# Ledger of designs, part 166: VHH binders against p49116

Target 1, 238 residues: p49116
Amino acid sequence: EGPLLSDTHVTFKLTMPSPMPEYLNVHYICESASRLLFLSMHWARSIPAFQALGQDCNTSLVRACWNELFTLGLAQCAQVMSLSTILAAIVNHLQNSIQEDKLSGDRIKQVMEHIWKLQEFCNSMAKLDIDGYEYAYLKAIVLFSPDHPGLTSTSQIEKFQEKAQMELQDYVQKTYSEDTYRLARILVRLPALRLMSSNITEELFFTGLIGNVSIDSIIPYILKMETAEYNGQITGAS
Below, E stands for the ipSAE of ESMFold2; O stands for the ipSAE of OpenDDE; V2 stands for 0.75 times the mean of E and O plus 0.25 times the DockQ between their complexes.

## First folded at step 12 (VHH)

Design j39 (framework vhh_brivekimig_d4)
Fold by ESMFold2-Fast, scan of step 12:
Structure j39 (fold): chain B 238 residues (1-238), chain A 120 residues (1-120)
Amino acid sequence: as target 1 above (238 residues)
Amino acid sequence: EVQLVESGGGVVQPGGSLRLSCAASGFTFDNYAMSWVRQAPGKGPEWVSSISWKGGTTLYADSVKGRFTISRDNSKNTLYLQMNSLRPEDTALYYCTRHGYSIPFKGDYSSQGTLVTVSS
């Protein structure tokens, strides 16, 4: 029928909390991350194919892939976020945790390895100079993953993923016609997203959340918000 | 200046009901999600419930689902928590919070809170 994504789905503009504090803290990092998470969820819910799957399937799909979508968003918005500065602040916090004996050395090493994987992923995407259209289709490929356990409507999800892959191929071949292997270089980056722990992502970026609240509980809340409510949460009052 | 003033707490018997209110001022109320958070003596803060900025979406902690109802009146800049079938373990200071622009479960706490005591 029509394309999977429209120009409105290519636009992905993150509004950062203002002003950036002189000394980064867990609250600023958590606000920045939650804005990206809200933007990513709103992006997904605006896709007609995603809406067509139905609310229960939509929620299950996003719960399964939010970490991959979030990581792609971090890479896409790395400059806007000053992600390197945020990661440096997180590293400083981890070093202070060693001094205070709050975390084991093994746990800190595990978390540092996650940060290094994240930096490598973002650097590889920057080196490839991934554009907005490519990011939109990579996010769609990740979103419409039929292989997560417990999913229903897997045949429809697979068809949407294949459509995303075909439209990405058409775009890359048209736009980067002289780089015959660009698509292959882009697609081989995606498996790395599955190696990044959602639990560690939550620990790094969402430590400002109160009590026992998890990203799994927040996802349905975000997905059900109306567009006007979502925009109010992101942009705030002038 | 952001101000959040909780009220409506009291002493009730198990199975009783209370309605908490939070009066907000100093910011555009209908541009923020709001939450209720409680803190029992000797325990850390526990998130109870959240409501989106126009009230279209609500979320509840598993411990209160089916018993508590969060609501808001944006024309009065007021947040509410209707508490039914109260249990001794619901005894706590209850705080309302304004979320930062995009965080649904983090925000500014009032210094006051409103005390809810459930005892026989």
Scores: ipSAE 0.398, ipTM 0.686, lowest interface PAE 2.6, mean pLDDT 85

Design j4 (framework vhh_brivekimig_d4; at its last fold request DockQ between E and O 0.47; V2 from the best seeds 0.00; counts 0 for: pae O 2.8 > 2)
Fold by ESMFold2, fold request of step 14:
Structure j4 (fold): chain B 238 residues (1-238), chain A 120 residues (1-120)
Amino acid sequence: as target 1 above (238 residues)
Amino acid sequence: EVQLVESGGGVVQPGGSLRLSCAASGFTFDNYAMSWVRQAPGKGPEWVSSISWSGGTTLYADSVKGRFTISRDNSKNTLYLQMNSLRPEDTALYYCTRHGYRIPFKGDYSSQGTLVTVSS
């Protein structure tokens, strides 16, 4: 009962490591990406509907959708992150790997195709000028996906997704009343998220985590983490 | 100066137990989450376990879950790893790593490591 999201769920402010190094490096990229991922996880955790599903269900949902949430976050924060510059630095690193015979041509093709898809997605979202409310509801639709295998409480998850869809529809109709097709144009971008590979996202953005730990492995910790441990004085609220 | 000093490694038979410790100095220990990492001969580093700054949250790699227990004593600035039911595949150099200040799983300091050998 009540709205699925409140105004506190619209605020999504990423703070980049400071100062920006003269040359982008793996450390800066990994810290920037980690800040975005943890902001996204704490955003999800703050939603009352998410809290109501219980810890095991929460972990399963986030494991299934973290890459889609992260990709939406990249699109939302692309300007603040200078994402195009980060991707260019990654491409340069990959080209050096070819020169040193470190990666196969097939792997490099996969990674370059993924970078192209990511850039295309971010550009399409920027072209639509998606606002913070719209991003919040899109993230909620992605988060409350009932069709993942192994989920419990799928009926309740589906109800939450339907509510997110309804609230997005109401928001767009109220706020963009002269643009009949805005909702449809926004929603047709979501299938592109399903084409993004978690494996490649980790390779692009999360090289150098402690002991090469996977994002799947750390999700239960991040979801249980006290706000003061993560987000207190450095990154701000929400 | 940040310092992490580990101890407790050695040789043990399969099924045996060891307890590793990691003594911390030069920083406010209870402001940081900590991890254990291992590196087997010829392999890259492998995350083993993590514990939150208060000790209230723990996390384990699937390969050690149910056999290893991470803990910390913030009054003694010490991190522990209790290793039970040891197997030959647990043979590795074990070291402790401090997470970055309020950025989990981004390590900023590591100990030198202590060798654990599981052999009959």
Scores: ipSAE 0.538, ipTM 0.809, lowest interface PAE 1.7, mean pLDDT 87
Fold by ESMFold2-Fast, scan of step 12:
Structure j4 (fold): chain B 238 residues (1-238), chain A 120 residues (1-120)
Amino acid sequence: as target 1 above (238 residues)
Amino acid sequence: EVQLVESGGGVVQPGGSLRLSCAASGFTFDNYAMSWVRQAPGKGPEWVSSISWSGGTTLYADSVKGRFTISRDNSKNTLYLQMNSLRPEDTALYYCTRHGYRIPFKGDYSSQGTLVTVSS
């Protein structure tokens, strides 16, 4: 009936913790990342098409794609987060861990490779100057992915993904009419998101969650909240 | 001044039960989600259970599902953990943690803990 996303779904405003510490620490990085992750989950939950799929499907989709949504959010909010500064602090900490023999060389190599892939992705998105509408539709394409193993009712998910792709194409062709190949350049960036390890993302950004809880474990909490309770949390009930 | 004070820990036999309490003061308790966390000797902290600000949504670690029940009484500013069918591996320091304001699972205050020992 209507468009997949409304103008409210294009708005994606990350509020950073304040004050910024003199030296970046695990708590500040984790708080910043948590704000972004939960903003991303609130965004997904607000989409009528997502709600229409039902609770079990919603949980399965977000468990499958949270790392892709989070990485798109990192790219979109890189300036607000000072992401380059955060990544530099993480790299510096890892280099110190090598000198103190606290981590295996193989693990450090995996983590460094992940950081390089993340930097390359964010740099490619910045170079393309992806706008808010484009980010919203890229997140929708990622969210409504019918090809994750174990999903049921994939035909409806595929229809929503196709609708997201169609609306992105219409937007890009209208807004960037003189750039014939822009859509292709944007879409070829997406496969890189699936090569990013969610386990390493958790190690880099979510050290300091309560009791080392996993992102996979907390997803049902956010998505299974009743609408009234969820709205109370995001608006601040009395 | 934010304060979280636990009570209810002790020594119990395997299969026994304990109820932990966390008394909160210095903040509007019903604006915050809360968690129970445990730390066994020589191990890192392990998340056990969480409850939303209203008490309407709860979540449990797989290791405690069906045995533990989290609850809260917002009129008394108190968080509870009912622990049933206790096992030796449940032996740990248990403490409550306040989530960040509208930021789930990011802790901003934690208590000192209450010791639970499960032994014959």
Scores: ipSAE 0.655, ipTM 0.858, lowest interface PAE 1.2, mean pLDDT 89
Fold by OpenDDE, look of step 13:
Structure j4 (fold): chain B 238 residues (1-238), chain A 120 residues (1-120)
Amino acid sequence: as target 1 above (238 residues)
Amino acid sequence: EVQLVESGGGVVQPGGSLRLSCAASGFTFDNYAMSWVRQAPGKGPEWVSSISWSGGTTLYADSVKGRFTISRDNSKNTLYLQMNSLRPEDTALYYCTRHGYRIPFKGDYSSQGTLVTVSS
């Protein structure tokens, strides 16, 4: 029984769609988000422990945590994505666009607050200067969360989560030996992910591509994508 | 005015193939993600496939994965659906839809549809 993660799991490179539009429209944003989601799920698939849980459990696990995993991905890829610009564009759309299907003021407020929480979370991660290893372990901790309803093999999932936590601790102690409280500062950010609405995230980043279809319903497809197909999706080669 | 016109539907035997087309006009086609949706008799609408504005990202329902291929030609303002290994359960009215620019609000346009019948 080896480590949960290896150096191969640290690499997390997002390729943005090309060409970049003159103005960041919803469809560019949604394609970018989709690539990130695919990358995140492909990352999960590359973990032997994840594969060991079986297809049904894997699907359930990703369904439960995709929003958190995606959010960590946003934070990690914020510079490459120009996330602040993307979020600003979304806000501008909300404020300046005349909507045919008018939502309540309360709903608009909820969406704006969600955008704010996303921005704040990503800013906080940037301030902490989280590195690729730390992101990998944080994603693993989020992925192997046993406290979601309806999961099977919860004992095994818990063991994997503990292993991720231990490996993160060891890494931080070795790499940041002078920063005694770095691990605590990093882990204390995880609860913020649970405050993020998956529904609103879906509306902001995915409706432009999938319409009324839920992320929940496409997760099995993404997890079953062939390597060649995945590469085509991520790089835009097809 | 936004217009979507579908073609390519017809009657085919099980195991056969069809290629659907959706001609778009009245908007900048290459700025919009597009989808195919189908509705079988007596059933509600079922999402089939989606494609991003650039064509670089595609998604499929499990029911059609490996058999259907969505594509687009932005120079021709046309969306396509290649359907192979057709089954009786694929019988439905197929129509294309344009996804709106609005976030987080949904604003889609749909066409009249083209009928696909798979029968022996």
Scores: ipSAE 0.424, ipTM 0.762, lowest interface PAE 1.4, mean pLDDT 90
ESMFold2, look of step 13: ipSAE 0.419; ipTM 0.756
ESMFold2 (binder alone), look of step 13: mean pLDDT 81; pTM 0.823
ESMFold2, fold request of step 14: ipSAE 0.424, 0.483; ipTM 0.764, 0.791
ESMFold2 (binder alone), fold request of step 14: mean pLDDT 81, 81, 81; pTM 0.820, 0.824, 0.813
OpenDDE, fold request of step 14: ipSAE 0.090, 0.005, 0.134; ipTM 0.558, 0.250, 0.582

Design j40 (framework vhh_brivekimig_d4)
Fold by ESMFold2-Fast, scan of step 12:
Structure j40 (fold): chain B 238 residues (1-238), chain A 120 residues (1-120)
Amino acid sequence: as target 1 above (238 residues)
Amino acid sequence: EVQLVESGGGVVQPGGSLRLSCAASGFTFDNYAMSWVRQAPGKGPEWVSSISYSGGTTLYADSVKGRFTISRDNSKNTLYLQMNSLRPEDTALYYCTRHGYSIPFKGDYSSQGTLVTVSS
């Protein structure tokens, strides 16, 4: 029936809050992360194959994979976000908390290990020079994951994931014809996304916006938003 | 300059009804989704209901489905929450919030709220 993704699904433009503050703060970090989260969910809902699965399945898929989509988005938008600067500021705060014995060492260790994994992931993607088409298909592969508990229509989800893999292979073979093993190097990056805790991602990027309500609880609302309203939030134009 | 002013709270008996209003100013109201969030004493905030910028899409927490109705009047820059079949556990401070950049359950421009007490 045609390609899984069109050219419109390859564009992924994050608009940062302006002006950038002289010193980074929790509100700026959370605002930037929220825009990326909205952009990621809007991207997913714009895919015809995703729409065809129905609202209940759409909600379940995004609830299961939002952290993987968000992390791919962080890697893709790392320069626009000045992500390395944000992570350095968080690490400095955590190191000072260790020295002053303000927080448990076990908790700080878990958070620092998560930041280290995130930095390594983003660095590996940058080193591979992953392009916009490759990012779009990697996001599609993680979105159409049939192996999450509680999913319905798993056969159709698996079919869409296989279609994403096939189209990525075709793209890479045509565009990077001289590099026979590029696809394998790219796909081997994906398992690392499942080792990253969604709870720690919430703590790092959404601390100023989330109380006792999780991102999981708001996903159904985001997926039901009208397209114009959604676009306004992504660009900050509304 | 963004202002959200809630009203309509009060004391009611179980099974009673109340209508909350939120008057918005300082921004283009019809460009933003709006939500109601409540906070019971000693508890964290609980999302109650959301409505899209046009009013075409509404969403409710399971605890209030079938009892509460969210609506808006874009010509008057006003958000409403019609609360029916009120229960003691609905007792809370109710806030209206604007959504733009922040995640939908929590906006930047929460007001001081309106108190709803359900008591016999």
Scores: ipSAE 0.000, ipTM 0.223, lowest interface PAE 11.6, mean pLDDT 82

Design j41 (framework vhh_brivekimig_d4)
Fold by ESMFold2-Fast, scan of step 12:
Structure j41 (fold): chain B 238 residues (1-238), chain A 120 residues (1-120)
Amino acid sequence: as target 1 above (238 residues)
Amino acid sequence: EVQLVESGGGVVQPGGSLRLSCAASGFTFDNYAMYWVRQAPGKGPEWVSSISWSGGTTLYADSVKGRFTISRDNSKNTLYLQMNSLRPEDTALYYCTRHGYSIPFKGDYSSQGTLVTVSS
């Protein structure tokens, strides 16, 4: 069997809403995040190995890992998104909410810790200079995680994860042949993704989009979209 | 359509310098590591240099280390190879290549090649 990912799966182009507002607002942040989420799901759905697992397994995998895929996408697209500016705006809003006593101190602390973890993750990936191929394979490793509760076909998922790991190793050894320990440095970053709460990601990035509907509820709908409808979401065209 | 168009090759005397450029189109340039490969007359292809997606990591073959500098301008979708202190053994056809596990350096996503001749 051929490679897990084709070279087309390395292409990950986020198109930002334009024009950027003078002051960042929740609608711009949610629209930007939504485009990244749709792009991430479209990316996953385009992988033949993913398609081969069947719709029920596909839905379960994405429900389990969407936050990890989204966070990798944030790191990969940090410059395009001006992510540091978005996070600074969120921090400012949270600091004002503390002063106005609108949220509990514990909740604000949890959210601030999440933002810190996200910033450190994105900074570590930037400092390691992760390229587009490395991001594609890291996303594949995360996507094909056999260890989430409730998954079926775990043996096949594990095989696809191992294939992703093997192909990443081959790529890194060929491209960065003089850096013997690069693969190890990249892979040890992945456990941090499991420490990031999907509920807090939802509150930070998707409040304006989803209202009272969870990302978990939206995932099956996104995965069932026809190609044209999917492309409309990614480009922001109606 | 993926295209890589190189320029800057030519004839130069030993000790001279040349700068090769590779203009990329049809893909998200800043998502890919890029590299230069050369093929000397009568020899197989030799990897020369690689650069990461951001330009933060560069690697060089021992034969060119200290003489060649790889760089990129992601805002212009352009890859560069600055070649200094050129030697007759640097005479080769130089290709820019989009690096990837499934794409060999001689694959469809390599440039046509630009000839560099160092006069002895």
Scores: ipSAE 0.000, ipTM 0.108, lowest interface PAE 23.2, mean pLDDT 81

Design j42 (framework vhh_brivekimig_d4)
Fold by ESMFold2-Fast, scan of step 12:
Structure j42 (fold): chain B 238 residues (1-238), chain A 120 residues (1-120)
Amino acid sequence: as target 1 above (238 residues)
Amino acid sequence: EVQLVESGGGVVQPGGSLRLSCAASGFTFDNYAMAWVRQAPGKGPEWVSSISWSGGTTLYADSVKGRFTISRDNSKNTLYLQMNSLRPEDTALYYCTRHGYSIPFKGDYSSQGTLVTVSS
């Protein structure tokens, strides 16, 4: 019946911490990443199809795909975040860690490979000039993944994913009619998201979190926040 | 999931000694540098000491240099802090932390600490 996503679901506005420090630090990076994570989860919870699956299924889906959603958000908001500057700062810290014997060579290689994959992904999306509608549908395809272990409503999730794919195809064919293979070029980017480790994402972007807290443990909290509380978190308002 | 559990704190008189332990799980311990960070009541966190992934390099804050020794046992996934010649100003909650890309790491990833009180 109606479309999976409305124009309101295309809007994805990240508000960065202000001011940007002269020298990037772990606190600024963590705050920026946290705002993107909160925005991504708020985006997901606003989708009627997502709400219809129920709270337990919603939590399981987001726990399974938050890294993929977050990475798509990094690509979409790369310019607003000055992501290239953040990644350069992280690389500089890793190079210092090698010189100072702070991390093993094996761990440095794992982290550098992750950064390389992230940079390639963001560059490919930028080169394709992915627009807001395309990002919204790619996030929906990732969110409504029926193949994660432990899911209960897999047939309904699969139908929502297929609906997202169908609506993306319709949009691309109408908007980029001159480019016959655009949809294929976009969709072949998605498998790379599953090759990027969520634990390395946590180390790179969420090192400033208080306590021994994983992203997995805060997901239920974020999904259940009242609108006023959510606005306070993503805008920095009190 | 990363888990760090500190122990070994207690009450000692000035000039006494304590050995703190940190049991690590949920990650490859010998791939990471580790640090001890402390927070005295009403004060911000203070970095105390760091040790490289292999144990080959150690670094100390000026306030503890010559009195504290950091060490690790990679076979046991355990970090240690030997504290000698303790002073009242060493009174704090002590946290162990895993070094990420940012060094010295200020310990916001630790979920608990061990309390050290130096008093008569």
Scores: ipSAE 0.005, ipTM 0.397, lowest interface PAE 10.0, mean pLDDT 83

Design j43 (framework vhh_brivekimig_d4)
Fold by ESMFold2-Fast, scan of step 12:
Structure j43 (fold): chain B 238 residues (1-238), chain A 120 residues (1-120)
Amino acid sequence: as target 1 above (238 residues)
Amino acid sequence: EVQLVESGGGVVQPGGSLRLSCAASGFTFDNYAMSWVRQAPGKGPEWVSYISWSGGTTLYADSVKGRFTISRDNSKNTLYLQMNSLRPEDTALYYCTRHGYSIPFKGDYSSQGTLVTVSS
């Protein structure tokens, strides 16, 4: 039995649409977020343990955890994505919405609280200086979560999650040997991901979607894409 | 799943009236402003009317002002467009759209639409 993740799973390179427009718009934000989502799904599909669970289980797992994977991806890619600039643009529009009566005060409050939680999460990860190996294992821990409602055959998922946890522990103990409490500081960040609303994430980052297309509805199709098709979606035509 | 389902379109004579409905599901309807947008054959989308989340603010394109009335029933998650004094130029596919955080008159989650034909 080899390791759950290989060195190839540490590489997580987001290619942003270029050039960045002078004024951020929903199209640019949606394109950027879509690239991150496709990259995250392709990353998950490259894991042999994930492939071994089969298509139905893979779909159910990703539907349950895509928001957690996406949020970890936002934290990992915050600098390359200029996430702070994107969030500032969204906050500016929300402030204008109060004056223009476009959204209810309750909705504005929910979205502002979500942005604050997201900023806090990304700041905590940056302050801890989470490296690429740690991000890969954190993503694996949330991907192989056996406790989502509606999952079937959860014993294999639990074994893969335990393997991810053990390999993260081994990595942290070896690499950060003098920081006895680092693993605990990293792991206590994970529960916050489940408190973040997937509906608000869709509103913030995927508002440029046409029709009634939701992230939940497209996940099965993304997971069925061939490698060349994934690459085309991630890099665009440049 | 966010869904918007339009109905009420049809064929009417010039000067006639129609009432369009848009049934919303999969989100908290009363938290969002809504709009009607139309697309005539061979032309781009044209914004028609806007209503705030509370119904307290309504806006209309100059081409429909005084003839169309937008309204909503938040208890039924339904948006309406009352169209009076219809003209041949009003012939179009009509869409309802939900406004996101950043788009005042460009909707997200638009549906397939409902066809309105004004002909003699």
Scores: ipSAE 0.000, ipTM 0.303, lowest interface PAE 10.3, mean pLDDT 82

